# Ledger of designs, part 13: VHH binders against o75319

Target 1, 181 residues: o75319
Amino acid sequence: GNHIPERWKDYLPVGQRMPGTRFIAFKVPLQKSFEKKLAPEECFSPLDLFNKIREQNEELGLIIDLTYTQRYYKPEDLPETVPYLKIFTVGHQVPDDETIFKFKHAVNGFLKENKDNDKLIGVHCTHGLNRTGYLICRYLIDVEGVRPDDAIELFNRCRGHCLERQNYIEDLQNGPIRKNW
Short names: E, the ipSAE of ESMFold2; O, the ipSAE of OpenDDE; V2, 0.75 times the mean of E and O plus 0.25 times the DockQ between their complexes.

## First folded at step 1 (VHH)

Design b3n (framework vhh_6fv0_2; at its last look DockQ between E and O 0.01; V2 from the best seeds 0.00; counts 0 for: pae E 18.1 > 2, placed apart)
Fold by ESMFold2-Fast, scan of step 1:
Structure b3n (fold): chain B 181 residues (1-181), chain A 119 residues (1-119)
Amino acid sequence: as target 1 above (181 residues)
Amino acid sequence: QVQLQESGGGLVQPGGSLRLSCAASGFTFSNYYMYWVRQAPEKGLEWVSTISSSGRSTYYKDSVKGRFTVSRDNAKNTLYLQMNSLKPEDAAQYYCAKSFYPSGYQDYRGQGTQVTVSS
């Protein structure tokens, strides 16, 4: 299936950098084969992603792809200078501890390697909202000590859309802190 | 096509060492975080180690920290796992991967390489 994801057009392509962090969230870029189904103003290719980030005077240093598919774009469509990390994450259910820890490890390692620059960690799932918002907020709560409601508010404001899945919100607000592997 | 070919497994006694290799082709190896995962008989797939695209950041399962070292040679498109002080619990089929799957979901590209720890 070469179908555009359900509701993909309903979401802003790229959010804003989350102040005080290195995170920026976006919806999945779609490779050129999808453009026949899109108006010019609806296109959001890997190239369009990097152009939109540059328009915000930001630079990507890492992309974390949380989709449970490889059909939307090839990592080879990304610039050679930007590392790509694929964590297969099933939609609808709260990510398991193993997935949470892999996300935390990737973020911590990126920050350690990029102390001398201000490059961003770009995170996306299909809509750049539920799985993306959950893992970013989980990191802020568990690692940075941010209050759950503050993390969620910051993500919602910067993404331009509110987290939709109640089970994700419930886990962030009232779930246990995941400390280690 | 993406291909990952593991080698270097074998039979060792407890306390022994092995060096695993993974030859990668069909993708821009230097752009990817890479993983070592293993599966023992009657157990699920478990994560062992992660290495960043540059090789500067490495991560390990707690039970292998201090004994295993992951490294990579981007010029040769090769990933390595140096395993020292091997224990019976380390016996498993070892796979390299360019993507991480949670333990409940299994996907790997190669046949893997068998590590047996026995007297």
Scores: ipSAE 0.260, ipTM 0.667, lowest interface PAE 4.3, mean pLDDT 89
Fold by OpenDDE, look of step 5:
Structure b3n (fold): chain B 181 residues (1-181), chain A 119 residues (1-119)
Amino acid sequence: as target 1 above (181 residues)
Amino acid sequence: QVQLQESGGGLVQPGGSLRLSCAASGFTFSNYYMYWVRQAPEKGLEWVSTISSSGRSTYYKDSVKGRFTVSRDNAKNTLYLQMNSLKPEDAAQYYCAKSFYPSGYQDYRGQGTQVTVSS
């Protein structure tokens, strides 16, 4: 259905590139059928996403969709030049090792294939915050060796919103490193 | 037009306290997360605190946890920052913001209020 996700309007549509990384986080764009339920200034479509990224003088090289539904937009709504990867990720719980591995593998693959450019990895869940923030931070911590608090702070200030889920925060701060291969 | 006006800054000694206020207008204040950010001399803008629309959730920079408290009064369209046990490293221009990006992209923030901490 075309039900607007709870609190979706409360979040900034697009964050900023995380300095020192290729990550940018955003909330889920909504296809045209949702627009009738939104004020014009609240609308955020796939097209709007790309416009906003361009306004930041950036370019998306990959979109990783972490939502657990397909009702928000279709991959066909995206430019053909930008790969789209779906990783079904259940909300409110720490992603399992398989999900974490899939995410890491996708990121590493992208980085390997895109060494000659500065295109970004766009990551989103529903709000582009908790699942998105956890997996990005998990990558920075496990793969890049970043301190958990530094990763979290970096994500928060770049996304414009802070991770909200205590279980995610706790796992990032005190949880074990997950397998990278 | 979005308008934000900070107040309450001043000069305090280390260990002192200040209470900052931010008057908001030109948007539905109660629908938005609000932010406190600061800029110290020769440093960039840095995130200090965030409060959810309802005020039920608050977030802080690690260095200010336990010392700073963010709150809001949606009926008065006002954001607050209680700053206790101030340290020299807290000295900065403090801004309330409707949005925040490290680069300042599409930021909505006020003119700021100066906080000075000195013996």
Scores: ipSAE 0.019, ipTM 0.370, lowest interface PAE 5.2, mean pLDDT 91
Fold by ESMFold2, look of step 5:
Structure b3n (fold): chain B 181 residues (1-181), chain A 119 residues (1-119)
Amino acid sequence: as target 1 above (181 residues)
Amino acid sequence: QVQLQESGGGLVQPGGSLRLSCAASGFTFSNYYMYWVRQAPEKGLEWVSTISSSGRSTYYKDSVKGRFTVSRDNAKNTLYLQMNSLKPEDAAQYYCAKSFYPSGYQDYRGQGTQVTVSS
């Protein structure tokens, strides 16, 4: 149950806003019950997430949770003013077209509804790196026309950690463009 | 020229049901993801549901999940939205759309159909 996810302590809690986009990536916040296994400086709760975003002079307008479990935190731990969307994303493999579409659709809907503000889309999986980086980069490539290497570099720099999964990187660089739109 | 025509709106009491239809022409309907969006009394257009080109994948705004069902008939070029357990919060002008992009695809919507729910 309340075990700390493998290697979770090794990652920066929250990245930087990706310039020219509405994205910010972070690792999964952990509810209070996990804090018994953490030093105070290692804690990263839903409240800590919003405090860190505020410290960057930013505001979240949507959280996209790519995990398939409720054990890390409950949506009820989030402010009611911030919409929450879970998109089940299997780890270790390139997300399928259905998952990619769900992500693109959520982002496009957010941008339309938030055209008159500067709120951010927060995206996380367990570590906020591989699944998160893949889907953000896939959006930038397919919808915004960003070159694959530029999308990957931007994500890596702003997250503060490089994408790790070779198959994700290869699919982004050399795989098919998803022309669902 | 893209043409979308919504129908099936009306007045219902809370808990009631409506079935919306959207007749499409002027494009190859089966090639496109289709959308239901709504415009509440507020100044905001809100995504409601999406269905893939084949109809195999469906997506819903959380507040309507389990109550609304999107479907399509590619042979008839028609998109549907079955709305059950309607709430006052669902009252809006409902549109079907060929694309839903923030930067310019709003013109690919129909004229809309009004759904009114008595509180």
Scores: ipSAE 0.000, ipTM 0.101, lowest interface PAE 18.1, mean pLDDT 83
OpenDDE, second read of step 2: ipSAE 0.000; ipTM 0.238
ESMFold2 (binder alone), look of step 5: mean pLDDT 84; pTM 0.849

Design b3o (framework vhh_6fv0_2)
Fold by ESMFold2-Fast, scan of step 1:
Structure b3o (fold): chain B 181 residues (1-181), chain A 118 residues (1-118)
Amino acid sequence: as target 1 above (181 residues)
Amino acid sequence: QVQLQESGGGLVQPGGSLRLSCAASGFTFSNYYMYWVRQAPEKGLEWVSTISSSGRSTYYKDSVKGRFTVSRDNAKNTLYLQMNSLKPEDAAQYYCAARGYQLPYDYRGQGTQVTVSS
């Protein structure tokens, strides 16, 4: 389909780099076929994504796409120099251990291969908020030992929007550490 | 507005040690990844080490791994590089760096010279 995702216009396109990490979060880019339904100021294509990242003096080295659909843009719409990873993540429920493991493995692999640069891991779901924020915070808590409240605050501040799903927040604050290494 | 000032270089014999320092000002040091890069005579700029803003994550060039340790003191806005078991191939001008507009190393200091000779 060619329908704009619900509430997509309500969110900032791209957040800021999360200081102390290689993460940057954004909402799903929409390919050119969606532009007829958007004012020029509302457009956020894959090209727009890379322009906005460059405007922040940052560079993407990996995109992790957490949406449960392939309708918004194609990997071919991205520069070939930037790896693209699709992790189909079901909304509403806390991501399962397999999803968390895949995310951690991708991040660890990227960091190992990119020790000699400062390129960012771009992470998005539909709004770049709930699934995105959960998995980034889960990584920071489980792998980097960040306190849950600090991880959530850092994500919220840098994304410019607060995590909305209470079950995700509760799992981050009180749930078990997932030993997926 | 961004200023980086390196110090601690000098002449050492092979197997010796040096500790480099970098005093940072003009930006919120605790929010930035910091880098050590070096340049030997007639050679290009070479990345040596990276440290995350919190200091929890560190990365090293393969040839210095196990010999060099990067650290930072965010309260003092200072970056450090402890260099042990120095080799002749480590001789270079050493720079601390922060990310710039176009290049990762646009915000770079004047450097401090490390010479290793018998």
Scores: ipSAE 0.000, ipTM 0.132, lowest interface PAE 16.6, mean pLDDT 85

Design b3p (framework vhh_6fv0_2)
Fold by ESMFold2-Fast, scan of step 1:
Structure b3p (fold): chain B 181 residues (1-181), chain A 119 residues (1-119)
Amino acid sequence: as target 1 above (181 residues)
Amino acid sequence: QVQLQESGGGLVQPGGSLRLSCAASGFTFSNYYMYWVRQAPEKGLEWVSTISSSGRSTYYKDSVKGRFTVSRDNAKNTLYLQMNSLKPEDAAQYYCARTPYYGSELDYRGQGTQVTVSS
């Protein structure tokens, strides 16, 4: 199905780099087959993603795809020079500990391998907001020791949209630190 | 349905202080970044300050840094601007405003409250 995800047009395509981190968040890119349903200014293909990142004078070194589907675009639509990691994450529910562990492990591995450059970790779900914001903030809180409200605010500011799911926000603010790496 | 109502403006001498308030209704106030903007006679709308939805991040126009403090009380749906060491150039109609999301265009503003600075 080539149906545009619900509310996808309501969100900015790509946020800004989160200062002091290697993260940048965006909504899911849509392959060329979706463009028949979009005005030119609404298009956000994998190519458009890389163009918008370059316009910010940034460079992607890794894409982490949190969607529970492969219908929006394929890894083959990305430059071969940019690693792609799929972590299947169900929406609405707070990501489980195994998902959190996989995300943390991927981020730590990237940072260790990319000490000599300033390349970014691009993270997206469907809207680049709830699952994306949760996992980025969870990393900042658990690994970097950032205060929960500071992490959430940094994400909201840089993404250009506020985290919407109260259960995600409550887990970030009051939930346990996940130490099982 | 969305309403923003400013208060606290008035006449003050240079070096004086005023505290502006903005009562918000018709939306979930705690989910929105809020803004103070001002407009002096014969001038365009000017950004003054921004506060994040949680209240933890604040941003200021360079000319007001160290003199103005923005804050919010999410339990009371109220936005504040504490203005100290007021200068003649601060005289303007002050509006509280919101955006649908951070970095987008303002979607609502109140009626404003007048701040006059003269001796």
Scores: ipSAE 0.000, ipTM 0.140, lowest interface PAE 15.6, mean pLDDT 87

Design b3q (framework vhh_6fv0_2)
Fold by ESMFold2-Fast, scan of step 1:
Structure b3q (fold): chain B 181 residues (1-181), chain A 119 residues (1-119)
Amino acid sequence: as target 1 above (181 residues)
Amino acid sequence: QVQLQESGGGLVQPGGSLRLSCAASGFTFSNYYMYWVRQAPEKGLEWVSTISSSGRSTYYKDSVKGRFTVSRDNAKNTLYLQMNSLKPEDAAQYYCAKIGHYYSTFDYRGQGTQVTVSS
């Protein structure tokens, strides 16, 4: 359906690049059909996403979509030059090891292929917060050796909203490192 | 409900020291970043310090770096701010803060504790 996601308007559309990384987080863009339910200043379409990224003097090289739906926008709404990866994740649950591996594999592949540029990996779920923040922090902890609290602080500061789900925070701080993938 | 209660403020001379405490309840304290913010007369709310949930990472406003130390005791659900070498510019109402629901910056604050610096 064409209903706006719960509390979607309450979140900043796009965060800032996380310094020292290639990550930028944002809430789900909504295709033009949703705009009849939004004031002009509330609109955040795929086009608006790319305009806001350019306003920060950044460029997207990959979008990773973590939503468990395809109703918000279509991959064809994105520029042909920007790869799109869909990883279906259920909200409220800590992502499973297979999901974590898929995310890590996509990030590692992008970085290997883009070592000669400064393009960003854009990551979003519905609000660009819990699933998004979990997977970005999990990558920083497991692959880059960042301390859990430092990863969470960096994400929270750059996203402009705190990762709030206690089960996600507890897994990041005390959960096992997923190295075997 | 989230409750934060600050204490330890008072009147000190320039160069003096104070230790502020914040007692937290109504949430899993050890899972949250905590903040010290202050508000001086004629100024807006100003961020002072941040401490990670484990206490390993700390961050400070440039003007207080080297003079203030933030710490926490997760077993006691208590946040601390050790303030040394106090200056008149540090006079303010001090609040411990938690970022609440994720669209708010410092919506969970206590009643505050007053710090006055004068000779």
Scores: ipSAE 0.000, ipTM 0.126, lowest interface PAE 17.0, mean pLDDT 84

Design b3r (framework vhh_6fv0_2)
Fold by ESMFold2-Fast, scan of step 1:
Structure b3r (fold): chain B 181 residues (1-181), chain A 119 residues (1-119)
Amino acid sequence: as target 1 above (181 residues)
Amino acid sequence: QVQLQESGGGLVQPGGSLRLSCAASGFTFSNYYMYWVRQAPEKGLEWVSTISSSGRSTYYKDSVKGRFTVSRDNAKNTLYLQMNSLKPEDAAQYYCATFRPGYSEYDVRGQGTQVTVSS
């Protein structure tokens, strides 16, 4: 499908690095076949992603793709030097414990392997907001001991958009800490 | 290069115990997180347990917590899963695995070891 995801144009392509962390969030890049439906200033291909990261004087060391589809771009569209991890995550509900664990494990493994550099973990879903923000905040709360409201505020500020799903926000604020990390 | 060989499965009655082993070779075992995953007939792979590279951190699927214990012996390049209080729902082919970050999948190399729970 060449159809642009609903509301995709409403979101900034890429946020800023979340200070004190290795995280940066962005919306899903769209491969070249989608560009016929986009103005030049709306384009956000995998190449555009890396250009925008470089413009911030940052470098990606890992991409975690949380979309439930492979239609938007292919791993082959990314530089060979950047690892790509797909975690299929449905958008209708809070990610399950197995998904949360996979995310935490990938982040911890990256940080252990990248102690000698300052490369970023890029995380995206379709809009780079709800699933993305949930899993990043869940990591900060459960692993790094960040207060839920502070984690959410940090994500919202750096992403440039606020988490929208009330069930995600409620789980972060009042839900149990997942100890499967 | 990576080789994983599971053993220790068998037929056990409900409430029984089994100890699974996984012999690893072809990589620096002590540097990798290891996983136990299982597959029941006509179902997908299901994560069961994780153990950190040092063995200090362990994680379990909710339904097996308190019943299963994962451990490792890095000097012997061997991973273990002690299964107690086995239930019919635990019947499956069990595999040890590493995780393949680039593919978001468990790297299942061996034939697995069959666990059957029947009375």
Scores: ipSAE 0.000, ipTM 0.119, lowest interface PAE 16.7, mean pLDDT 86

Design b3s (framework vhh_6fv0_2)
Fold by ESMFold2-Fast, scan of step 1:
Structure b3s (fold): chain B 181 residues (1-181), chain A 118 residues (1-118)
Amino acid sequence: as target 1 above (181 residues)
Amino acid sequence: QVQLQESGGGLVQPGGSLRLSCAASGFTFSNYYMYWVRQAPEKGLEWVSTISSSGRSTYYKDSVKGRFTVSRDNAKNTLYLQMNSLKPEDAAQYYCAAPYKYDFTGYRGQGTQVTVSS
């Protein structure tokens, strides 16, 4: 079906680039078939995503889609110049170590191949908040040595919404560092 | 250390206007997204508007879009909310907010009361 995700309208479409990183977070774009259920100001299609990022003077080089569904938009709705990676994650649960490893591998690969440009890694789940924020913060903590509270604060500030799930926050602060390399 | 102080609330008739201000101190204001949230009697806290650190990007609750305008003056560490065409449904305590750790509205001021009545 073509039902709008629960609470999707409650979240800002796109955050700002996280300073000192290549990350930008956003909520899931919805293909044109969803637009008849939305007011004009609520629309956030794949095209709207790229327009909003250009308005910030930024450019996407990779999209990582963390949703457990493909009903919201298709990869072919994206420009052919922007790689798309699907990592299926279930909501409510802290991502497992294999998922964390896949995310880190994709980020590290992108950074190695894009060392001569400033293109961004766009990350989203349904709301662009809990799964998205967890994986970005996990990367900053485990790979870049950022303190957990600093990573979470940076994400919250740039996304414009705070991580909501206590189990995700708890894992980031007190969980083990995942050295998957 | 972080302090937020709202002002500009008051009593207004339906269709009237008010301009809210928020004086911020104790943090690097220009580095943070800022928020306006409100709470009506016996209702939960409700997000109203967001403004990016530079002020270039603004976002609004659907019911206030086209009537409210958020802006900021980073040189003065001040956040504003211009409210036009006020409706009875807009009556609430309005808070200036910044995230603190894991709380979207963790830093809030005392709020400023907006009453819309004939």
Scores: ipSAE 0.005, ipTM 0.139, lowest interface PAE 15.7, mean pLDDT 86

Design b3t (framework vhh_6fv0_2)
Fold by ESMFold2-Fast, scan of step 1:
Structure b3t (fold): chain B 181 residues (1-181), chain A 119 residues (1-119)
Amino acid sequence: as target 1 above (181 residues)
Amino acid sequence: QVQLQESGGGLVQPGGSLRLSCAASGFTFSNYYMYWVRQAPEKGLEWVSTISSSGRSTYYKDSVKGRFTVSRDNAKNTLYLQMNSLKPEDAAQYYCARYGLTSHYMDVRGQGTQVTVSS
């Protein structure tokens, strides 16, 4: 088999819905070929993702995949009823304005089409933490007018892990608002 | 119906230790991931730790890693937080919460248990 992403086992599979929003964050699901390297309680397939969301009495209406690879699972591993959007996002550096713009447009489009339901926008990168947390918080700050520290605290609490990358945190707290959405 | 009752807080000196407990009732405790969260004066709710339903997987806020250990006893419906090398910054009201709630997880909290760190 396939190699498990570094530190992937260190992270909770799925966070909670962020109250007052339509966001839920999770780590990358791993297709069945990865399961040989995982104990039963460590498995987190695309099917496991949907089961865990259902266990929270929630329903996914969109998945936004921020990984810079298609190695971990394929869109066809997901139910046909749930739209999938790939936004290739390089780790380590703060996402560029084009990436932020794409994310905001996807979220705004989903919300306009789903005003009459309570379906969630599922967002993940490899760990569902740094790129994921940055883009969700950036949306809350720039579009919803949430204070940066409040957005970060809400994400950390609901994800069950704190944003780790200091450059991302610094940009959220002190960086410019991006109005190109 | 769902009840969580925290205990074990108190006053300790910097570098001291405390073990917090959370007694759960009104739900099948062994089916849920559990959280420890805290709230210090002048601050919002801060996530501290998460433990899986079986107790095999644990997760921590970076500032408490190596100092705090979360554990659970599913036969006793009890969640624990062992806190070592306590710092003044750890002083807060500590709450346990059930993972997977769609509303404010404070809605299922008890009164919490107060941790004070001073000489």
Scores: ipSAE 0.000, ipTM 0.182, lowest interface PAE 15.6, mean pLDDT 85

Design b3u (framework vhh_6fv0_2)
Fold by ESMFold2-Fast, scan of step 1:
Structure b3u (fold): chain B 181 residues (1-181), chain A 118 residues (1-118)
Amino acid sequence: as target 1 above (181 residues)
Amino acid sequence: QVQLQESGGGLVQPGGSLRLSCAASGFTFSNYYMYWVRQAPEKGLEWVSTISSSGRSTYYKDSVKGRFTVSRDNAKNTLYLQMNSLKPEDAAQYYCAKVWSGYYSDYRGQGTQVTVSS
């Protein structure tokens, strides 16, 4: 079916760029088949995503899709010039080490290839909050050496919503650093 | 057309209380998280509180925890902020918002002024 994800309307479409980083977080865009169940101001298509990023005077250079489904939109709905990476990530559970490594590898690769520009890494799951916030914060802590509480505060402030899953927050604050793979 | 109308601000002594209200129209209020944000003189916008669409989940800026309480009445399309034990540092223009990103907030209302005299 073409049902709107539960609680999807409860979240801001797009956060703002996280200062000092190349990250921007957003909720999953929904292709045109979902729009018949949405008011005009509730629509958030792939086109709407790019328009909102442009309105912030930003440009996407990579999209990382953390959803465990392909039903919401197709990569073909995105501009060909923007790379799309799918990392199937199960909700509710803290992402496993393989998933964390894939995310870190993709981010590091993008940053090395994009030293001469200021393009952003767009990250989303269904709500752009728990899986998204966990992996971004995990990267900042493990790779950039940011203190866990500072990473969480920065994400919460820029996303406009606080991380909700206590197991994710606990792992970020007290879990081991995953620097070695 | 999304419209948000804040009210309830005023002048209060340190330790005093105020209750802010935000009347929402032009969207399905019960489907959205809502936010209180403020802007103090010479400061940028800062997030104060968030409430889930159902009202069951609430979040607060550390400096206001235990003093401020956000609530909502979905039947009346109204958002509230109960502010107790007000401090001079709480003085600001307060806004309710449907969207808070710090950058894009076209859905913010006109705001209501809170002044704390010490």
Scores: ipSAE 0.005, ipTM 0.152, lowest interface PAE 15.1, mean pLDDT 85

Design c1 (framework vhh_h_nbbcii10_fgla)
Fold by ESMFold2-Fast, scan of step 1:
Structure c1 (fold): chain B 181 residues (1-181), chain A 128 residues (1-128)
Amino acid sequence: as target 1 above (181 residues)
Amino acid sequence: QVQLVESGGGLVQPGGSLRLSCAASGFTFSDYSSYALGWFRQAPGQGLEAVAAISGSGGSTYYADSVKGRFTISRDNSKNTLYLQMNSLRAEDTAVYYCAAGPYYDSSGYYPSEYDYWGQGTLVTVSS
C-alpha cells in the first residue's frame, strides 16, 4: 500500500534557502493517503510544503523531483503556477553525466526565465539529502565555481542534515568537473 | 518501456528444486547497476511476501528467514537476467513468484511499495 519511506520521519521536512543561491531542499511530500500512518505533527503534504516555504518568507518557482517512483504524490497535487520536473535518479550510485546535465539545464533555464524575481528552485529526493545534496553541490562546483568543501558545508548547514553517502562526498571532493552541455 | 518476464515455475515434489529466471527488457542491468532486484511471492489467500533481493552492485543480498539457506538469488548483468535457485522446497513455498525492480536496497527489510516494475508472476506448486 501506501508505505512510509524508510527513515523519512528522521529528517526535517524543509531546509533553509541556501544563501547566494536560488536553492531550497526538502524531503518528499506525502499525499493524503499516507496520513493514516502519521501523527498530525509528522504530516508533510504538498500543501504543508508550500505553507512551510511561505513561513520562511520564500516562494517556490520550480520543483525538481529526483525520486525514482511516482507513489508519493502527483504533480496535480501542486499549484498550477509552480512548474514540476521529474528526473528519475537511482539512490545508490552517483548520478550519471546525463542526469547531471539535465539537472544543470533545468536550473540554468529557470534562472534565465526568472531574472526579475526571487523565486526558489525546490529540490527533493526521498529524504532530501543524498541525491538532492549531490546534484545541488555538483551544480555549485561545476557551474558556479564553488570549492567542493564549501558547497558541501553550505548544503549541510541549510538542509540541517549532513550528506551521508561517502561515495557521493568523495565524487564531489575528488571527482572530475562535469563539463556543461 | 520496462518489462520483466518470469519463467521456470511449475509443479515439484517436497524436497525438490526449481530455478526461476526473470528476463528484463526496456533497460539493461549494467546501465542501471544500482537497481535493486528482488523476488516476492503471494500464496493463496495471503499477502505479498518478500523472498530475496540483490543490490545493484550484486555485493549484498537479503533473504526472508523462511528461505535462508535454501534459496539463492543471483543476477547476470551481461544477460540482463535475475535468477532464484530454490532448493529443499516445502509445501509452504507454494505461491505465485514475482520478479521486481526498484530504486534502492535495504538489507533490513523489503517493502513491495518500494519496487516500481513488476513481472506477471510464475506459479510454483510444491505437492506430492
Scores: ipSAE 0.005, ipTM 0.201, lowest interface PAE 10.5, mean pLDDT 84

